# Miniprotein binders against Ferredoxin--NADP reductase: the designs that were tried, part 9

Target 1, 346 residues: Ferredoxin--NADP reductase, of Oenococcus oeni (q04hb6)
Amino acid sequence: MDNEIFDIAIIGAGPAGLFAQFYAGLRELKTALIEATPRIGGQITALYPEKTILDVAGFLGISGRDLVNELKLQTDLVDSKTFLNSEVTNLKKIASHFEIEINHHASFLAKSVIIASGNGSFSPRKIDVPGSSEAEQSGMLTYLLPGLSEVADKDFAVVGGGNTAVDYAVELIDHDCHVSLIHRRDNFRAMESSVTKLKNSRRTNFLTPMKITGLSPKKEKLEIELQSVPDGAVKRVSVDRLIGGFGFTASSRTINQWEEFPEQFNQGFLTNEAQMTSIAGIFAIGDASIYPGKSDLIATAFGEAPTAINQAVNYFDPDRGGPQHSTSLNKKEVFKHDRIKSRYNS

## First folded at step 23 (miniprotein)

Design ll4 (from kk4 with L34F)
Fold by OpenDDE base, last read:
Structure ll4 (fold): chain B 346 residues (1-346), chain A 93 residues (1-93)
Amino acid sequence: as target 1 above (346 residues)
Amino acid sequence: MEVVIRVEIRRNGRRKEYYYFVDSPEELRLILEFLLELLEWENPEEVEIRVRAESPELAREILERLREILRELGFRNVRIETRGNEITLRAER
């Protein structure tokens, strides 16, 4: 990688990080957005894509997926560099810069850092049964939804009882898949409307109350061995892919290995009124930020992002004038964007 | 395995770059699925994809998979430049 020194490295491509990337782009800053997962949207994409969000200003209600899509659309107005599948394994201060190391033995240099990782790196809750490792290696077991362009009429299994599993199942049936939804109970801890949608779908097979006891990758299909929870009866089903829908656990383990480790409270970094952590030049926003009186809302993160960006600029370039009003964006380009026209003309 | 995939999209005079790091064959398969999803959502008129792989053979394998993806997405004009273990693919609709 070219030894480019970024003005800001933003860690985490959730809502906070996406808006920070956009706002930094409006200020013509060189930014790297570094995301641990192969997908943009953070917890929203991973955990709550179909969840209706009601507490973001300007929306009567918006799905998690749609909110992430709107944030992505804003990034079309600026230059952006996004590094995906890139877990930050170390943060080091080198003279007046920061070195950000990732799990692929790559590093980035930045004048400042904004932590927008939420409450840590997200690791999926893995299925641990005989054959699970082999199924994961074959790609027949995953914990994220695949690309949905070629999934029509495929047989999926989704395991879990929360919103993640239900949302995965909903997304799959909306793409003409068949879904076997596996859960250890008849009752789901998910949005009732989503569960009702699944119950009303001919494409959804409920395998409840059942647990997975083994996996057997075959040539073209994954055989899933199931056990009935109440009576111990064994059932086998064959699917094209199994999706683990137990959600993600926030792990702070990788953050705890950073050489530059800001002061934490619970799973967040303590920040001041400038969104700066205990380490000068390292900022935190969204769920990664903790301060007295904070409201833990996405809407709050959207206010924190510009604050952190502006204060980062003040840190590395104090002579750089304040944010000019965003009026310099060619208003004609925003309204001519073909992707915007299609939504307002339908 | 060490693979880096860079996707560059230009729209309305703006440049969006996406980078994927890949360390295993299993991960490569998944990353290609996510790359397809990304390109479907972005729906660009033009795309540049650069692949750096540990071997020319692996780079070529990835190239063929990318050509399939781009064909499915409706790209017609594909230009390929190869420099050792680095492949640059430019596609237009």
Scores: ipSAE 0.721, ipTM 0.919, lowest interface PAE 0.4, mean pLDDT 87
Fold by ESMFold2, fold request of step 24:
Structure ll4 (fold): chain B 346 residues (1-346), chain A 93 residues (1-93)
Amino acid sequence: as target 1 above (346 residues)
Amino acid sequence: MEVVIRVEIRRNGRRKEYYYFVDSPEELRLILEFLLELLEWENPEEVEIRVRAESPELAREILERLREILRELGFRNVRIETRGNEITLRAER
């Protein structure tokens, strides 16, 4: 948006991208972290923030939400620029730089690029019933969890039978919402412990086996028309919001249109030992990267991020000194963070 | 409709900047909900928010919603500077 040239553009603000942003900041690099959704944490925050992840090194189990929070706290130690609701719609080479197009009109220049997401965006599977377009236009039908700061005691409906719907319902219950969970079968194809949690909550209302047959946005509420699957009986409920929980697909629509489009295998970009793709100066980490022996884990992505950052520096500034160990950073600024001060001032 | 919202947080001698790109009125309302979530999550003692909109009328509407968000979060000293289609809010608590 400015005439600013970034050292590295990082595409995707999931755990891999957040850690890459932090590590690049320790190297005092100028980065742009670019995220297609309006929320940091990417897929974890959108889909399964309460699920415990057991295989992140250094944590004796950590929820997706808590992991993203820890990664965000690390960025307090560095300067950062994060661009949200920003889909990378094109990537092209201009002289010795890359131009990164955002939302078909804005652009950045960067000396190198790190792709840290499976693609530049994801698309929800939409509800298609009478009134669904009007409900979505009014904001009463959405496909992502809302901002959670003002949702207590609101009435939500969630529709779907898989992990997406059940995880949405659990998140809303954990923020003191009332949730009507709508599904065409009595059984859910979701984690049994999550379903049990919902069944044990006084805030959950199961509307099963039922299907949505219509939506009518009203002045302050959304009216949902339901039909019982076994007998066709009609029921109507009113809620503050309906969230579609049918899951997401990877959007390859814009990434396939990039002028600089690296070689892929199995929906991942082929990378070498430097995490570099088939295009010099473009790197991939996390779910975006594929190579022989790849394990698709957050732990693996955390190792890949420093490699990609340091190799990007070698690409655009080979005369720059190597990375310092973080224990050599004894500046007063790094020790001002409350969490760090507590550990060293106790 | 084209709106850019910049949120600047200074903490630990460092600057954290968040930018939101907004291309429709429907999207704007949703983005302001996520901005509220961001501010609660970052929990800053002071914040600067700069809005660039395509018209002064749109910028004023966004400013009023941002003032409500900041008030609800307990910010008391909201200062506003305007320059045509750009509005800067500075707040502390």
Scores: ipSAE 0.736, ipTM 0.929, lowest interface PAE 0.9, mean pLDDT 84
Fold by OpenDDE base, last read:
Structure ll4 (fold): chain B 346 residues (1-346), chain A 93 residues (1-93)
Amino acid sequence: as target 1 above (346 residues)
Amino acid sequence: MEVVIRVEIRRNGRRKEYYYFVDSPEELRLILEFLLELLEWENPEEVEIRVRAESPELAREILERLREILRELGFRNVRIETRGNEITLRAER
């Protein structure tokens, strides 16, 4: 690798990292976007590409895949360097720069770092009940939505009480599935509108307050044994597939090995108003950032990205001045993109 | 196995570079599938791919696979430059 010193190394090619890359490009910064996986889009691409996202400003609704595609299209307007299949194995301060080690064998130099890795490597919270391993091996238990092209009129169960479970249930209903939503409480910790949508759907069966006590894969159906939380009454239901919607636990295993380890809280990095971590020149955005009053939204990450970029510039080049008003992006150049013209002329 | 694949795409005077680090033969196959997916999405008129491998033989093997991918994507003019363990492939539609 050429001894190029990047202005910013952005770790993670999720929505936050992609937008940070674009915005840094608008500021004519030399940036490296470093992604551990072979794919762009982070969790969205990996976990829920077909999920309809409603809480991103400017969209009535957008699929996870389409959102990532829009973010990728923005990067067509700037110069970009993206390093894929590149796990950051170490972060070290060397004089006035950072050395970012990838895959234990390659390194980059950067003047600043933005951590946009989310909460780390996402492992689903697994259901651990009798028969869960067998159900997972048979594909009858999953933690991700299946391909939605051939799910019409199938019986799904979704277990969980947060946004993940509710989102899965909504998506399945929107694809004409029947959904049994299992939760240990009557109250969901999810977007109220989504819960209301489920309540108003004839395709939704609420199995609350219940817990799964066992799974029995059969030839064509998964039998789910349920126990009522208040009275212990046992119920059995049969579905085509059970989806674990407990969300993902991040393992920050590799981040914990960095020589430069910013202060963490609840698996995120503590950040100030500048999105700067406890280490000067290291910033965090999106799910990687934690501060009082933060809303854990993609929309928030999109606000944090420009802040982190601007503050990174102030850190390594305080004399460069403020962002030029993006109004100088020649509207003609943006609309000359053949891929953009096709969308506005249809 | 240490392989680095660099993909360079130019569009409207902007330069997009993608790098893949490959540590195993099994991973190489998977990376080439993702590279295909990337190139399908980018749909460039021209592409430059550089491969650096641990051996000239491995670099050549990767080159042949890339040549197949580029052919499948409809690239007609493929130019190849070889410099030791580094191969540069330039393709145009």
Scores: ipSAE 0.727, ipTM 0.921, lowest interface PAE 0.4, mean pLDDT 87
Fold by ESMFold2, fold request of step 24:
Structure ll4 (fold): chain B 346 residues (1-346), chain A 93 residues (1-93)
Amino acid sequence: as target 1 above (346 residues)
Amino acid sequence: MEVVIRVEIRRNGRRKEYYYFVDSPEELRLILEFLLELLEWENPEEVEIRVRAESPELAREILERLREILRELGFRNVRIETRGNEITLRAER
């Protein structure tokens, strides 16, 4: 973590944070993008990667996954540093800098801070049955979708009856997995088209109405003990992974404990026209920011990000000068990018 | 367990760096899966991976797993450099 002092620490790697990282790179600033989860994309990649978003300028509809991919591709044009599985557990003013504590024991310094996420973690509703702790420690029980690159033909179980469980099952089927869907009732409280897709797939096995009564991790498989709800009959199945699909509760447990904690209104940080919070040198954008007339949209956050970046520069280095138009970039580097190169060579 | 994994991708004259902080054995397996996902998604022609761990034995074990991941992704000519508890792996395809 080299003893680097960053110009800007950006907290949250959703669309707002990703665009802020890119824009800061156009200003040739040294930034740290810090994300509590092991993935970029924020809520989009965690909860709804397949949903179509209609109100992002420049796209005739775009899926959440594709939007995050486009934002990631922009960072190919700049230098970037992204810290994953990294929760900001404290924020403290030290002389003219901020000390950012990660995971209660690591830290680094920044001249300014941009808060780009409203919460620091998701708290899943967990299974509590004999063996669930051991299953989670082995990695065979989780509450988020796994990495999807090498899951084809693996056997998954998903437990739950709402949209979370059904959406997980659909994603797994779309990646050629076999899925046992476990629920206490025969009916699901989920989007009918998604349930119909699962019913029509040869890769889906409905285990309903049943409840999980025990978990036993084995060498390569997880054994799930099930009990039929109507008659109590016991059944056992063996899978590669079990995913709990009971949903999440949003949590900002560590943000409220920061030594530098800006003033809030309606779960957002109050910001002025510079996107600065009540604490000089700390800015907020996207879902983290609230002000009169705020629209809670990705499109709004994309406008807020350049404002916050340029005002952060004015805060810590007022002699640096104002923003440059993007057309002032060295065009040789932009021609090297495959996406841009194919536009000119096709 | 305190492990830091740095993934450096060089593309178009620019450097993209990803860092993973891993604080437990149970996290490590899952983080390596997300790292595989990242490499699939970024689809780089060259990559540098640096591992700093609490012991050289742990760092070497992690690098062996990373070598396997890189081989499955089609990387060859994997070069390894060690410096105490810090191991650097460089690969191209």
Scores: ipSAE 0.738, ipTM 0.926, lowest interface PAE 0.8, mean pLDDT 84

Design ll6 (from kk4 with E26Q)
Fold by OpenDDE base, fold request of step 24:
Structure ll6 (fold): chain B 346 residues (1-346), chain A 93 residues (1-93)
Amino acid sequence: as target 1 above (346 residues)
Amino acid sequence: MEVVIRVEIRRNGRRKEYYYFVDSPQELRLILELLLELLEWENPEEVEIRVRAESPELAREILERLREILRELGFRNVRIETRGNEITLRAER
């Protein structure tokens, strides 16, 4: 790769990284956005694109997919370089710069780094029972919500006892499906209001305390074999689809191999008020950032991104001064955007 | 497998570049599908795609798939340059 030195390398193309890329572009910074997966949008795209997000300011509710699309539209206003399917395998300090290694094969040079990777790569906790592989291959077992446009009057099973399973069940019943919620205990470790919503719904069947012991894909239905936890009694139910709602495990395996390893707490990087890590010139934002009193929200990440960008500039170019007021951005270009013209001419 | 795909587009007077690193045939299939989705969403007037593959044969296979994608998206005037394991496609709408 050409001897290109970036002003900032942004690691992770989730909401935080996408907004950081945009904001850095508004400051005319040379940035690389580096994403481990072949998709942009991070956890939203990977895990819950159909989930309605309620806790982002300015939206009454927005789907995960639509939020990512709006973030992508912002990036259309700036020059951008995005490296996909590019796992950061090493981070090294070289003189006054950082070397970011990807996939053990390529490297980038940057004056500063912003870690926006979340809490690592997310893999679903899989169901491991007889017939689980066949059910997954047939698409009858998934770990993500399907497209919600076609779930009306379908019979779903959701397995799990945490927020993931409860959130999936809530989203499905809100789209007029039937849900069999399977858990090994009567008590859920989820938001009480969501559990109460499910308990009050005629579309929710609680299969508790039960465990899945086997899966049998049929021609049109998935047969689920269940065992009662207290007495061992066997029950069989047939559904259109089973969703594994055990949540996701973050693997931080590759980050632990970096030569420059910032101080961590609970799989995130400790940051100060400048969003800077224990290593000068390395910043963290979003779920990758930990500080006292932080709210783990996308809305918080959107505030942290400009902070990290501005402080990165102060680190590598202290004479450049503070952020240009957003008022200096050519408003005429924003209103000329083809997708914005359609909103104002309707 | 070592394949690098670079996509350059211009939208609203801005330059957007996307790079894909591909290490397996399975990833290649997925990335080509995602590239279709990307180009459909971006809807650029002009596109440049550069492919570097480990062999001329693999580069040619990828080229044919990219031609299909560009045709499906309604791109015209597809220009192709081939230099060993490197291919460049340019197309306009």
Scores: ipSAE 0.589, ipTM 0.879, lowest interface PAE 0.5, mean pLDDT 86
Fold by ESMFold2, fold request of step 24:
Structure ll6 (fold): chain B 346 residues (1-346), chain A 93 residues (1-93)
Amino acid sequence: as target 1 above (346 residues)
Amino acid sequence: MEVVIRVEIRRNGRRKEYYYFVDSPQELRLILELLLELLEWENPEEVEIRVRAESPELAREILERLREILRELGFRNVRIETRGNEITLRAER
């Protein structure tokens, strides 16, 4: 956007990318964190924000949402630039820099690149009924949770019978929405505790066994035509929003069409001990990286991120000093943060 | 449609910048909702929002919605400046 050359472009704002952004900031590097979706957190935010993760060191269990929030708080200590709803559609080497193309039309330059997202993107499975295209164009049909700041007392419908639909419905009732949960069967293939929570909520209306046969966006409401599965009886409901909860499919057509596309092995980019790929100046961490002995865990990615950052510096600025211990970065402004100040002030 | 929304937050001597790319009208509603969510979480005392839009009608629509978002969050003294093809909102609370 600016005529700015970044030290490092970090592709993917999941836990690995977020930690890489923070660590690069401790090294006073200029980074661009680039995320294809409009939210940070990657798969965790999109798929399982409420699931407990037991194997992140230093936490006695932490939800995916809380982990992402803690990583966001770390970036308060550094300068950061984060590009959202920004898909890297091409990566090209230009002299000593990389040109990163965003959404087929925007671009900027970086001296090095860290790939922190897997070789795949997530596309929602979509409803295909009469009126579904018009409903989606109006914004009344979506496949991701909306912003949750102004949703209290609104009428939502959620369609699907798996964990995605049930998790969406739980999140919406926790934000004081009314939810009609639509499924072709009376039983759900989802966590029993979540289904029980929905059944015990006065804000949940189960529309089962039913299927959607048509959508009609109106002035400010979406009319949903339903058909009872056993007898074919037609019912209509009117809601503010419909959210499709049929889960996601994987596709990565843009990444594998990059001009600079590193060597892959078993769906990951092959990396050495420096986290460098087959292309000098391009590194991979987390789910994007594969090497002998790799454990595909968040904990592993947190170790890989500092390695990749420091080796990227060695690549584009080899005369720069090596990494410092973070306790040596005891600047006065760092200890102004409320969380740090309350823990380390006498 | 090509819209870029830049959100700049200054805190404790550091600068956090978020950029949202909006390439279609159908994603605009979601992105504005998520921008509200971001500002609630960040809870800044002062924010700067820059909008680059290629349609004057769309720029006015986005500006009006952003003003509403900022006021709902308790921001006051919303100042608007135009620099070439960019509109900048500055707000404090």
Scores: ipSAE 0.707, ipTM 0.922, lowest interface PAE 0.9, mean pLDDT 85
Fold by OpenDDE base, fold request of step 24:
Structure ll6 (fold): chain B 346 residues (1-346), chain A 93 residues (1-93)
Amino acid sequence: as target 1 above (346 residues)
Amino acid sequence: MEVVIRVEIRRNGRRKEYYYFVDSPQELRLILELLLELLEWENPEEVEIRVRAESPELAREILERLREILRELGFRNVRIETRGNEITLRAER
């Protein structure tokens, strides 16, 4: 690769990284976006493309896929370099800059680094009960939403008590499914409006406080054995599919091997008010960042991205000054963009 | 297997570059499918694709697959430059 020194290396092409790439482009910075997978959009693309996101400012209800597409559309306005299928295997400091090594015996040089990798590689928290492996192999147990185009009038079960389970249940009822929501408690740790929507729906059956004790895949239906938490009473229900909504666990195995390893807390990097980690010149944003009072939202990541970019500039080029409120982009050119015209003229 | 695929799209005076690193034949198949999806979404008037492979034979195999993809996407003018293990494709609609 050319001995180009990037102003910023951005690690992770999720929502945070995509917006950081765009904003850095608005600042006319030389950036490399480095993504471990062959796909853009991070966890949203991988795990939640059909999920309706309600808590991003300016959108009344945008799908995960559409949000990624909007972020990609913004990047059309700037120069970009995106390196896919490129897992960062090492990060080391070399004099006044960083060397980012990837799994393909390639390396990048950058004056600063922004970690936007989320919480690492995501694995679902699995149901571990008799018959769970068989149910997963048959496709009757999943941990992601199915394709929603042909799920109408199907009977689903969702198990969990957090946002993941509640969001899955909401999405399924919005596509005319019947949902049995299984949780070990009567109270949900989820957005109250979503829980209220479920409570008001005739398509939602609450199976609380109950736990799954066994699964039995049949030819057409999954039989779920349930146990009441208070009294141990056994109940059986049959559904077309069970969705595990316990959320995901992250593994940061590769990051733990970096020579420059910032301080971590709960799988995130500790950051200050500048979004800087414990290592000067290394920043973190989105789920990769942790600080007191943080809200773990995509909307928060979108606020953190400009902060990290601006502070990165202050780190490597303190004399460049802050961004002016005016984008260097000619508004006339932006509205002439082919994909923008198609969107606003339809 | 070491293959690098670079896709360059120019639109409205901006340059978007995508790089794919490939270590296996299985990854190559997947990346070619994802490259189709990328080009469908980007829908550029012009595209430059550079392939660097470990052998001229592999580079040629990838070239033929890319020609099929570009044809499927409605590109009409495809120019090919070959230099050893490196191939450059330029396509226009």
Scores: ipSAE 0.704, ipTM 0.915, lowest interface PAE 0.4, mean pLDDT 87
Fold by ESMFold2, fold request of step 24:
Structure ll6 (fold): chain B 346 residues (1-346), chain A 93 residues (1-93)
Amino acid sequence: as target 1 above (346 residues)
Amino acid sequence: MEVVIRVEIRRNGRRKEYYYFVDSPQELRLILELLLELLEWENPEEVEIRVRAESPELAREILERLREILRELGFRNVRIETRGNEITLRAER
């Protein structure tokens, strides 16, 4: 980590960054995939893992979760290094390398950089009531789903009235949690089938129309003070965790502070036909790049990733030679994957 | 708090490495939950986990939770090596 020198640092582990990592591995490049959140998949994993995406080539519809899973499976065929909960807090040119600062204290060196994170960072919309700061510091109030492997039979509260809150509640009941869903109105602005699923589940308790007026973290439980919206009646409930489901807002705080900061327009980096930004050796793909005729689609990003990888090689190692088609690579390595072996050899 | 957790999975002759930077006690609980999620998702037959912590007390706390995670996933051959503030766990199933 410290004193590591990578061929390419890839910033952002959404679909574009994941595919870039895989393709760079096919080129036998040493890469660092760097993701600010503690999960891969970017916005798909954080916001809409269960939604069907229709316009990814080669799939007759695919959920966000399944798309990220397919991209992850590709990396089984290559060496990979992925840095999670790792925000790039500075980017600096040092001699022939870039220094990438992580979380204000760690750093890596890379010969080139690919920016694959889109329109800045996203921050959750936060609840602001008496005790909310203490509840968040205790870990009992969060704005992202927890790890779901050990949550069965735990008591959750989810607050919000849109798709984020309803999707969180659905995921939790699918993992055998008890969920109190808190909203200021009886109606939700969310997908009807998801709301119906919650209404039909014996594990869902609707606390509507109610608002949260205070939070008190205790040793084992979080106490939530609620107030009935129509009549002001006070109610208190005790849960293991409260998840805020108010959605997210854009934030670009740390990117704007990079010493090497390429030219931008509308939070996208201007790129040429090589996917190179205004700074030599720094490339952008996916929602991070802007150029004439650009469509902000996953399909477009999947074409941009190999271009950026191959042009990064031309930048730092022009004598290496051009790309080779995957059909001419090591057949034994390609056919070792269980999914490939079972389909090809049966 | 400054903790780095490295998860190494070897599969198909290739090495997959995941690194988690943990800067607060609050983050540690979430990161360990998500590490369990990651290992369940990757479903490896063998794994190496290396932890660098700022104190021996913190390293032991993380070790105990990691042993629980590995046990829950069905790993029963957990080997542990300690070198100062650095712990390496190797497990297979």
Scores: ipSAE 0.727, ipTM 0.932, lowest interface PAE 0.8, mean pLDDT 85

